# VHH binders against q9uj72, part 21

Target 1, 324 residues: q9uj72
Amino acid sequence: MFCGDYVQGTIFPAPNFNPIMDAQMLGGALQGFDCDKDMLINILTQRCNAQRMMIAEAYQSMYGRDLIGDMREQLSDHFKDVMAGLMYPPPLYDAHELWHAMKGVGTDENCLIEILASRTNGEIFQMREAYCLQYSNNLQEDIYSETSGHFRDTLMNLVQGTREEGYTDPAMAAQDAMVLWEACQQKTGEHKTMLQMILCNKSYQQLRLVFQEFQNISGQDMVDAINECYDGYFQELLVAIVLCVRDKPAYFAYRLYSAIHDFGFHNKTVIRILIARSEIDLLTIRKRYKERYGKSLFHDIRNFASGHYKKALLAICAGDAEDY
Short names: E, the ipSAE of ESMFold2; O, the ipSAE of ESMFold2 at other seeds; V2, 0.75 times the mean of E and O plus 0.25 times the DockQ between their complexes.

## First folded at step 5 (VHH; framework vhh_8dlx_2)

Design H3 (at its last look DockQ between E and O 0.83; V2 from the best seeds 0.00; counts 0 for: pae E 7.0 > 2)
Fold by ESMFold2, look of step 5:
Structure H3 (fold): chain B 324 residues (1-324), chain A 122 residues (1-122)
Amino acid sequence: as target 1 above (324 residues)
Amino acid sequence: EVQLVESGGGVVQPGRSLRLSCAASGFTFDDHAMHWVRQAPGKGLEWIGSIYKSGRTLYNPSLKSLVTISRDDSTNTLYLQMNSLRAEDTAIYYCAKGRSKTDFWSGYPDYWGKGTLVTVSS
């Protein structure tokens, strides 16, 4: 019989945690012009997010200062993004990344896809609350105004955070697979709507049955069918949903590999995934990465980044320095 | 295997200076950052400062003007010089070892001595 695979992060609660001493050491590291970046890394990447929040509270109590603000003053470039990002509570980090994906010139659709296709109902609910509290805006309204077409419709369904949970119905799976197959054959606006409604609303467990039935009916893999039938960000979002349903750690491994190896220095994507997955499944993502691409994530980060930025990413990845 | 032994504590009059020592063994001393930490009666741990292989020091901003940390790699000894001692400096003083320089987590304290008591006033 098959056993469930183990899912694990790379950052866990530190033993013998002392937030007051940590805050004192951070205060020492941040004084003057030339802060001790190694001390920042050694403390902040070796505490879980809950512990980092307690450090920030101790720092504020002790010095009357905002730790994140002090780090932003002393740090620059991608290293600043990593260290500041570690200090966000997870729902607020998602909200922060979505806010910046949508504000200013243009929209970062890949950020919207990555977050909304992968988060659970509970994570989406908490993210909406954080967005409202932090920005005094409604996340759903901002997504609606910044996106369009079936891409918008699909994001709007995902951001409701109302995916069905826990139940499977094999007969319904066969019916849903027929609807998906028809959508790939006819490709009308109505068919696109039906397709995204199934992918957004059915449980992960049910969708795995649907994908098996789709293969039986069509002879095609679901991702291949979507790639043949659709284009643009709608296509990319549908693929992301399917990949997350199938094997979420493998989806993130794929995203990391693409971000590291594609031209354009996709630092934001690497930073976001490492931080967001560090306490959830980043160790499992590392395993999928090595299995699929032959080289470790640690090795590829070492060749991708430099300086303290590299050291921070490698500390979050938590791999062996001797990894190939 | 790692051993850190603090010494130089005892009863000291207010306004005087005191030099604490920490004898280190069981590891390559000159490859590690070293730390001083204290705990006053009924209080939590308070980081005093750190010193790196290079001799670079970092201090708790609240204590910066009162203390000096130094190291002697030839004798594997860490020092804490304290000046103008006050009753509030009464505490158990601990030295601590940082992780190996070859780890990318190096510098953070991972081993502690048993401490030496400093009492200001007799």
Scores: ipSAE 0.071, ipTM 0.625, lowest interface PAE 7.0, mean pLDDT 88
Fold by ESMFold2 at other seeds, look of step 5:
Structure H3 (fold): chain B 324 residues (1-324), chain A 122 residues (1-122)
Amino acid sequence: as target 1 above (324 residues)
Amino acid sequence: EVQLVESGGGVVQPGRSLRLSCAASGFTFDDHAMHWVRQAPGKGLEWIGSIYKSGRTLYNPSLKSLVTISRDDSTNTLYLQMNSLRAEDTAIYYCAKGRSKTDFWSGYPDYWGKGTLVTVSS
């Protein structure tokens, strides 16, 4: 059980929802040379994903057309990516992002880390199912073929979706903390394996106890210790796991801040997080962002994005009264 | 207080034309998009079309050749012209006000009139 803070998204089920009328208005907005992009935003960001699926169904039934396809014809660039992304069922969106992270030359390891380190057992199960249905491929096999080393082993453990839930045992937490401490001292392949098995398999509640015991034993914060002991994508993945266990909304706030401020606006990361977290914890992510970085997420998006792309991102993010 | 009052409904023969009006008050009419929506007996709401303050119009694709929306900002009045009426056009016709222009989600309906009944029969 994750205790302490309630998390909240920014997008909720719309009251008095009428999918047929919404589909009709979207049809009107998409006709002609002058696509009404504001109408698209006003409808699609103001419905939850389940409601958006009903709109797409109504659109198909009414016009014999695929709403996503029609939007892709009329829209371009990052605005298209936002609007199309909103139309994916959540498991399929995760599967879609993982597929594109691995297809072609190279691999987007940060996308793999962000998704697999943060998703729950249920989300991982549904994501694997969606991946198989959509791409006729096995997600685990694709991860195996595109990655290597302890980074691969850790992702393969996470993607099984078998993390313990609800279990706490203070005596075991002390033992696990000792194993983590030895792993930082010895750094053998066997110690790396034991370290990742603890981080991937213990419940969040148990791992918080483990991290407290680690602090007691070592005098160090777990993230600082990992940063000193390991490197590469293995290190980045371990840090992501620890951050998600401690404060998942803060992890996403950190990822957003990095994406916005590191040598340009990293559009794929911003779009993915805003869409994926919009109904889960994006409001909480906003709070962590402002607490840690001083300016609101809304402010930073407004300053870095432009046009209807900006309007769509801001509609998903929403803002505090002083942002408007 | 926002008020939207539709008028011009009644019984009309098939094949004829009809113009509906909507008198608006209680808000700055010039700064809002306006909409027409209808509901046939036993059916759900059907969006007919919208008009922005610029005069730009959008129409339901299934109705686009049959209807014309206009507005007169000097009299705060919204109009719906309907041509070649058929029995399937029998419905209660509503006008609706869009959200404030200061909302970057402008254009979406946020207030509705009571409607006017149009019956198409011989």
Scores: ipSAE 0.067, ipTM 0.596, lowest interface PAE 7.0, mean pLDDT 88
ESMFold2 (binder alone), look of step 5: mean pLDDT 82; pTM 0.831

Design H4 (at its last look DockQ between E and O 0.78; V2 from the best seeds 0.00; counts 0 for: pae E 3.6 > 2, framework grips)
Fold by ESMFold2, look of step 5:
Structure H4 (fold): chain B 324 residues (1-324), chain A 122 residues (1-122)
Amino acid sequence: as target 1 above (324 residues)
Amino acid sequence: EVQLVESGGGVVQPGRSLRLSCAASGFTFDDHAMHWVRQAPGKGLEWIGNIYKSGRTFYNPSLKSLVTISRDDSTNTLYLQMNSLRAEDTAIYYCAKGRSYYDTSTGYPDYWGKGTLVTVSS
């Protein structure tokens, strides 16, 4: 049987899909003071996003009500965030997460890094459009006002959504690697600018060649070099870019492991990654997670989360319940 | 072998009431949510409601005032009481078994009976 890129996410279109019956069952589950949380999980985690949109349409047609609104009224805490998050079209989910990362007291820089360092040009274009339509604000302007320094400059470059795709020039890879090496030595504003322009604008394929050449001339891994040369969110963003170029599923596995084990269970990060990657590469992320950390993502979620929130996360993860 | 056998269907006059039964066997009835679903001629499946071990019930909002679901765990029997029946209630009524409460995919129907026909006419 063919198992290539087709088995990359964990959520697929459900067979025998009946959006009208699904909407009726969700209506029953959300009626009154007593919510059928297990039914919400069983339906919403077992349908792809396109099917969930059809369920929301059927719900509106039958009951004259907004399904997301009804769920937010009946549910609370992190379980609400998972169930409501599953109902967002992907560009709007990214826009929603970015908007909440920047509004209020302080900024969630790790959310900005995770989304902007990892999304494709098409995904960035769609999230900018969704952000504008939903919040009547310009995403780029909000990033500019909420961030500063070279961290801001790098995010502003990424959010343009203009990375070269498919381009490769092996002769230039050696030159680009020399520029990166000098930037780690000199650390001037001009060198930081050249470094982030290379990392933000060159294609993934070109950057992989550049990182090989960097290892050849410096004897040092690119991530280690950045960690020694820079600090703060600028350093974290540069590392995120490199990791996404090398192995994006491994980057997300690292982020999940950190979110689960470092400084407690960081719910927002776990929820965001599981939802955003569920139809893209979450299966591959699971494989990288187990390969690197020895235990499965399923195991770690089971051990650190609880209640219906845990059940929902495990349903999205879709791993073997007895996996170590 | 899981078996769900609906009964109590037939022809009834508009405005009357009817109680349907579903006899369950081949699984631990107490551990499962149970559902009623119907299908009118030429229409898709319509979920009526469910009931959990605890007796908690959830109903399709469009049908909530018309139906009552109950269960008798001592006899492994599920009931559907319907009142003030109308011609639009003519359908095949199915009993369905929910998945185990201990499964990550809890509560959604995974086995269906053959159904019992209810015809509301004069």
Scores: ipSAE 0.403, ipTM 0.807, lowest interface PAE 3.6, mean pLDDT 89
Fold by ESMFold2 at other seeds, look of step 5:
Structure H4 (fold): chain B 324 residues (1-324), chain A 122 residues (1-122)
Amino acid sequence: as target 1 above (324 residues)
Amino acid sequence: EVQLVESGGGVVQPGRSLRLSCAASGFTFDDHAMHWVRQAPGKGLEWIGNIYKSGRTFYNPSLKSLVTISRDDSTNTLYLQMNSLRAEDTAIYYCAKGRSYYDTSTGYPDYWGKGTLVTVSS
């Protein structure tokens, strides 16, 4: 085993996987006398995404039908969102969530922030590809048209997927920190541009050095400084970037806690994070959640949701022995 | 120890009906979904359908009109009624136990019996 921190998901490849029998059982669940929601959960939350794709292919081969389409037609509400969402390849799920965040007359800026501030270059590249193929639209053009100001400029830089990788230069870290400090002191458009370009373009490793130097120069934590000098979605996006650089699982734990406890039901946020992080770092997110908030994520979901929706969320989240 | 014992197989003529039974022991029968699965010669496993404690049934869409699953919780017995048998229904028929309703993995078969052979001879 490893001696340091590693990130882990909660969903792994199932042993003894039989996609043909899984597809037959899903066919029965969706095309029988009644919908067998427990069977949907018992299969789909217990297979990794790659296995779910093989099930969808088997389902299409056997029945000539689209499994996601059949689930959307038979299911409703948040349970539908969970079960259908599990069937999307990860880049397409990100694309799907961004599309719906921008569809219509409103924009879900928190969805844009959560996805674009947290994804790696490779994830952004594949997400842009999936968006174009699925929706016949350019993701960057849609972001540009649906957002404005420095918030837009920052998202446009993130969506390029060109963050520097593997660069660490302590001398440049001090210089970058000075630029960030000046930007927090002077509120010109050029300072905002320089600030977001550093946060969007420098490697995570370099930014951690920059944040240390920022503390040395200013005597302030970087998040506190941003909160004091900026506002609106630009400020929220900058904070999300900083939090993802420092401890991405803790960022998602914070988002989940807020979605569960702030102002009531932010179901879309809970669903999106659980699905998107289930094979990446959701186990680590659970650990950060319990460390910071005192209750397990499992416990809070159990009290937040109900019915088959709850059962699906808990199956994705999983729990420690004491949660059961 | 979980035991599932299938019976009622044998040689039957096409067009006839057949009822298979599965005697269950070693677990609380009415806490589990029960399944029928078959395997034709040289082919993979084919899920036929299941039944829950409530009597709810779900069937492989390819077989939906051809079979009926029932259970008798008082005798711990699972049944499969097959009508208008065809040569392609020749297979070993397995009774299978789903996981407990209280387990998050409920509904998926976790134990199979030894099976009973049905041969449909023209």
Scores: ipSAE 0.470, ipTM 0.836, lowest interface PAE 2.8, mean pLDDT 89
ESMFold2 (binder alone), look of step 5: mean pLDDT 82; pTM 0.822

Design H5 (at its last look DockQ between E and O 0.93; V2 from the best seeds 0.00; counts 0 for: pae E 2.1 > 2, framework grips, grease 24.6 > 24.2)
Fold by ESMFold2 at other seeds, look of step 5:
Structure H5 (fold): chain B 324 residues (1-324), chain A 122 residues (1-122)
Amino acid sequence: as target 1 above (324 residues)
Amino acid sequence: EVQLVESGGGVVQPGRSLRLSCAASGFTFDDHAMHWVRQAPGKGLEWIGNIYKSGRTFYNPSLKSLVTISRDDSTNTLYLQMNSLRAEDTAIYYCAKGRSKYEFWAGYPDYWGKGTLVTVSS
């Protein structure tokens, strides 16, 4: 049963905030042929997103220049990606990441899964609006054209942003659990459709009841059952939905651990999660990471990243006293 | 106990130059970036620039042609040279200490002097 702790980020509004002085120090850091990268980190990772927007406005007002543009001119590689990413309003950052996941040859399905399986109705609505305004494209249409099969159908349902909220019905949970169990047995297109409709449309509270009933009926954990029954990106998306329903911070901890340790250090995934979750639940994600993997997220980033890029990631992640 | 004592302020005519000093004690001066900041009457703080041990300097783009920051590590002294002073340069000028090079937020200002008043008038 869900026994929720309150979730916390790692970045909070700075007290005694002075956007004008911040903008002046950033202007100094970005002049010339060299850059004070440490000062960029010291300021931008220690202000919340709303404050960073005010800094960008002050910078434009004082210098007639685009702060993001100036940073992109002076910075390179993954450090540039972190610093630029911090300057996006959250809905636009999600839209930006989805656009680039689908732009060009191929599609970054893991990015689509991570964002769409984890965002709330409100976040999806704001992301769709940001996508339309920024790219003059319809997010739903782009997902449809870039994906196929039950993977597409599931993403299309998630992107509607219409998951039921606050509804529980124990009798219906037992019925829904039987549908999920039959879908794992029969695997027809109709069963797959019914399965993803349940996972995408029922409230989180209802789904937790459904998963308990599934365990009672089948003797199996829902994630284990999906892993045995399905494969490909459809299976990965279904697992992501279940994990987000159960413990969203733990889902992101798993994603970070995989990004750091599996097949090398996957920079895009680490950057995306740290930025997107920094003001929401990144502190809780850190706690789940340490509980599950034994070492802190801070330790792993310090061990596998380098340079100012590492410093920026560590500043966003923050650490427990023993990490420093 | 960290101490920063600014000196060299006073009344000066427009168009002239002025050199301010900041005597530092109570910390290892060489391990810290140093800053100049000013506050005009009734206005907010304005960052002027900083200097690292290496001699690297960074300036508020609005002021970079008007000021030069230097440091003398043998006397633990920070300097601000101001040229072609204007009435709008009237302000209290503060010396500030950056965090130690051994700290996570190295170079970010964390301690301020009491300032020295510069008045630019005829």
Scores: ipSAE 0.610, ipTM 0.889, lowest interface PAE 1.9, mean pLDDT 91
Fold by ESMFold2, look of step 5:
Structure H5 (fold): chain B 324 residues (1-324), chain A 122 residues (1-122)
Amino acid sequence: as target 1 above (324 residues)
Amino acid sequence: EVQLVESGGGVVQPGRSLRLSCAASGFTFDDHAMHWVRQAPGKGLEWIGNIYKSGRTFYNPSLKSLVTISRDDSTNTLYLQMNSLRAEDTAIYYCAKGRSKYEFWAGYPDYWGKGTLVTVSS
C-alpha cells in the first residue's frame, strides 16, 4: 500500500516531548486579556495529533478546563478554526466536517465529495464510529436524507467502507472498462449504477488497470469521458474518485489550488485539507502542487492569507528552504 | 556561544521573598523572549512564565499570583521575583532563551541554563 508510492506529511512526533510543560505554556498563552497567539502556533503545529491529545489531557488535569473550549473563547475567525481543528482526533475531524456540511443551510456537496472519495476503508469505519458517538446520529442516514439521485447512491456506496483490497484481474479490468465505456454512450440509470459500483468497489490497483484499459478501448482519458458524459455533483464525485485512485496527493493539490485561486481563498477547504493531510501526505501534496502549478503552496498561502491565520497555515504547510 | 547563568538561589525561610537573576551572553538578548522553568525534587519540569522585549509577560496559571518576571535589556539580565515562598517552591530554577523574533517559531524555548537551587525550609 505504500510500496512504490511513498507519501509523507509535514507534521511529525516532536522529540523530547513534554506534554505537561506544553500545557502550562498554553495555559499562560490563553490567560486573561492578552492571548499569545504565536505561542499557540509554535506548540500546536509542532506536535503530532497524538501528542496534542496528551497536551489536552494534561491541560484538563492541571487546570480543570477544556483546551479547545478555551481556544474558541479567546480566538476568532479562521485562526480559531485552524487551531481548534488541530485538536480533533482525525476520525472526529472528518465527522465534524461532514456534520457541518449537512446540518447548515443547504448541503456542502464538495466537502462530502472530498472526504468520502478520498478516505480508506479504515478511515471511513472510524469516521462513522466518531460521528455516531459525537452527534448521536447515523452518518449513512444523514447522507441519505441530505442528498439524492445517483450522487446519493455513490456516496452511500463509498460510506460503506467496503472497497476491495489487494486484488487485480486483467480480464475483469477489460470487462469493467467496456462497461464504463458503454455507460458513457448510453447514460441510462442502470449504466450510471454500474459505473459508480465499479468505481466505488474495485481496489485502487484494479481501477488503475481499468483506467488503462478504458484508454486503450476508447482512446479517451477517463476523466475527460466522465466530464463529457455527465454533469452535476454526480459527475464531480466520479471525477474525484478517479483522481484519488490515480494520484491522491495530486487530487488534493488540485483542490487546494482551486480553493486558493478560484474565488478569493476558500478558507474552509484550505483549513480542512491542511489539517487532515498534515500527518499523511501533505509534503507529497506540496510537491505535486509545485510541479503542476509552478509556485509552491507555501508561496500561495503567504500571498493570499494574513495575520496569525497565515502563520498557522504556513506552519502546518511548512516550506522548502527558498520559501523562507 | 550562548550562555545563560542563573544566580540568587540558596536557602530561604517560608513566607520570604527571593529574586533570581539570569545573566545572558552570546546572542542579541533584545530579540528573544526569555523563560523561567523549575524542577522540584522528584518532579517534572514546570514552566513558570516568559517575557518578551515589549514587556509582555505570560505565566503558568497556577503560579501567576506568586511570581513576577522582568528583564533589563541594557545589562542582558532576566529576573524572577518570587513572593511568599512555600516548601513546595523548593526546586532548581532554570533560565531559558526563546528563538529569535526573526526565526520561525519565535519565542519558543531553545536553550537552557544549568539552573540555580532554591531551598525553602525552616
Scores: ipSAE 0.579, ipTM 0.877, lowest interface PAE 2.1, mean pLDDT 91
ESMFold2 (binder alone), look of step 5: mean pLDDT 82; pTM 0.836

Design H6 (at its last look DockQ between E and O 0.93; V2 from the best seeds 0.00; counts 0 for: framework grips)
Fold by ESMFold2 at other seeds, look of step 8:
Structure H6 (fold): chain B 324 residues (1-324), chain A 122 residues (1-122)
Amino acid sequence: as target 1 above (324 residues)
Amino acid sequence: EVQLVESGGGVVQPGRSLRLSCAASGFTFDDHAMHWVRQAPGKGLEWIGNIYRSGRTFYNPSLKSLVTISRDDSTNTLYLQMNSLRAEDTAIYYCAKGRSKTDFWSAYPDYWGKGTLVTVSS
């Protein structure tokens, strides 16, 4: 059991699962002149990832065709991204998103932050392995080449996947808090290094003690102190780490709210979070969203998205009874 | 109470054609997608195809050249036309309905008839 809130996703293994019949219905939806987008949604959002893999195997066995490939041929725009994204095993989906965040001209730093600040050691290990196998590239080397400064140093530490786990030390928490306090006051390169090393390497449980001691020493909330002391992507990454340590579902709720409201509707962020968290904590994320922002995530998606893309997002998000 | 009653089955010689019917009652027929599914002896379920109230049809790619699905909303009847029948088409044929059009999950079948047996033999 976890000591904090129980976390739960929105997508579960379907009962009475028949991958052969599902594959046949998907074949009908994809291999004719017309595409049955409603059938795609009705099947793929109602199966867990393991079941989707079995459907893809049955599809290939029966028709000699790649289900993801057929979907990419028939679908377009953001609906394609949702439906194709559902077919990735979770480590490969993270690898896919990081690859495309760094491919070509420019880098999507917010994608790097969101993934690397939030993933566990095990998730990072599997993600690195998937990245190497799929792209024949080293994830750490790509991050190094696409980023710079203390932002890069912090991402490089996170991608090691070696955060301490388990044991806490209250006396060390006081020492760590003093180091963080000094780093906010002095702001040298070495202080920035010490600060990110603490945030990246200490266990979540230890960091919660550190943040409490920081409040005791400084009279300031840790996020407020970071915002006052630093700027740019380094500051944004440090804040993301702190928020994930405090309440990871609330961090994702904040990210979704920002993606929906602050820049119209940032499709890539909404899609990524809904897919990546659907079997982990998306139900808990929904609860935090409604608690913080007053309206349900379902309501906001319904109001800001359209068409089959909207239907797919709503199917993954699911809603409370009052939403329907 | 919802009822789906298939008819038109029986023994048919290879190479012949056969038309199956499904009489629907107990719900608003023209508000639902309708499906045909079959099960050969000792085999699993095989989805044949569906038809929406709009008239749009979708077919299992393995069967699309052999079958045609139609509906008559005035008589609450679903039809399956099968051509060039072979021994492998021997099966129990079921009609099924989707949920109401207003239901988010209206495309996927959720209620099944009892089926009608088609035997293809010399």
Scores: ipSAE 0.745, ipTM 0.925, lowest interface PAE 1.1, mean pLDDT 92
Fold by ESMFold2, look of step 7:
Structure H6 (fold): chain B 324 residues (1-324), chain A 122 residues (1-122)
Amino acid sequence: as target 1 above (324 residues)
Amino acid sequence: EVQLVESGGGVVQPGRSLRLSCAASGFTFDDHAMHWVRQAPGKGLEWIGNIYRSGRTFYNPSLKSLVTISRDDSTNTLYLQMNSLRAEDTAIYYCAKGRSKTDFWSAYPDYWGKGTLVTVSS
C-alpha cells in the first residue's frame, strides 16, 4: 500500500532475481520422466512477465529447448493453460485469447467483449501487431468475419484503438447525454450507431461527465437504461464499456464472480483475467470483489478449483492475511 | 534456531568421487524439500537439484548424470554424491531448505547453509 496509490497488481518484479538458477530449476522440473509442478508454480507465479521472458531466454540458451513447448508437453488441462499463459508477453496473450475465441466453430463473444471493451489504445495497437505476427492474420478482418450486426460495428470501432484521450467538454457532455437518451427512446439502427459511436470514441473522462448528465436528464442510471433498451451481445458490450469507464477493476470483479458462480466455473475466463490483470490492477480487483460480494476472490477460487490448477490460481491471486 | 551445516569438502583429485553431507537441526527435517546449490569462483549460483520428503528427486539437466541426492530422515541428514570430478566442479557447495510442506512456496529454497568448499586439483 502507497499513499496516493489508485490501482495495483499482485505480481511484482522479484528481488534477488536469478534467471539462470530459475531456468535450471525449471529444467529439472520439466526434462525428466516426472514433472515438478510445485516448482513451476513457485517460480513462474513469483516473477513478473519481464523476468519470465529472461528465464525463457536462459532456458533456451542453456538447454537448446523452448520452455513453453516443454511445459505444453508435460502439462495438461487448465494447469497447462495457466502456466503457458504466464509465459506470453501481454499483447501476445491478448492476441492468443482472441484467436482462440474466434478460430473454432462458433465464437466466444464474452472473450471479445472483455478484452476489447477494457483495453487502452496502446494495448489494442500492441495486440493487433502481435496477432498479425503470430497468426499471419488481420485481427480486424477476423472480427468482421466472425461477428455481425451492431455488435460487430461496436467491436470494429473499439479495435481501431483510437478513443479520444484526456478531452473533456461539459457543454458537449450535455449534448451527448441527450443523444444517448434519444437513442434509448428510439431503438433503431441509426440510434444504435450514434450511441456506440459516443461510447467507443469519447474519452473516459468525457464519458463520466456524459453519464452524470444522462442521470440528470433521465433520472436513470446508464447501465439500467441500456439493459432496458437493448438485448443480446450488443447490449452486453455496451454495458461492459460503461462499466469499464466507471470502474474497470469493478468490471473485472463482476466478470470473475460471474465466471465462478454462473453456470459452473468458467476456467478460461478466470485464467484470462488473473493472468492479464496480475501486474496491472488485480489487487484492486480483489478489493472490489470482496466489497461487492462479501467473500474474497481467494476464498471462492479455493472452494471451486482443485489440484495444482487451484494452487497456481491462488498464487497469482494472492490473498489477504485472513485468507491464509 | 534453524541450522544447516555442510561437511565433506576439501581437496580432491580429478576423476574421484566425493560425498557431501548436510546436518539439519531446528526444524522438522522430513517436512521440507531440500536442495544442493553451488557457486564456482567468480561465477553465479548453480542449482544442482532437490529432493522432496517423498524421496522424489529433480536435477539440473546439465548435472543429472554426475550427481545423486539422497536424504536420511532418521538422522536429519542430506547427501550429495558427486562422481568423476573435474576442475570445473571446484565450488562452494550449499545445502538449502524449502518452507514447510503446507506453505504454497514449499518447493523453492529459502534458507541456506554457509557452504563447504570443494577444490578439485591435482
Scores: ipSAE 0.726, ipTM 0.920, lowest interface PAE 1.2, mean pLDDT 91
ESMFold2, look of step 5: ipSAE 0.709; ipTM 0.916
ESMFold2 (binder alone), look of step 5: mean pLDDT 82; pTM 0.833
ESMFold2 at other seeds, look of step 5: ipSAE 0.721; ipTM 0.919
ESMFold2 (binder alone), look of step 7: mean pLDDT 82; pTM 0.829
ESMFold2 at other seeds, look of step 7: ipSAE 0.677; ipTM 0.909
ESMFold2, look of step 8: ipSAE 0.678; ipTM 0.909
ESMFold2 (binder alone), look of step 8: mean pLDDT 81; pTM 0.826

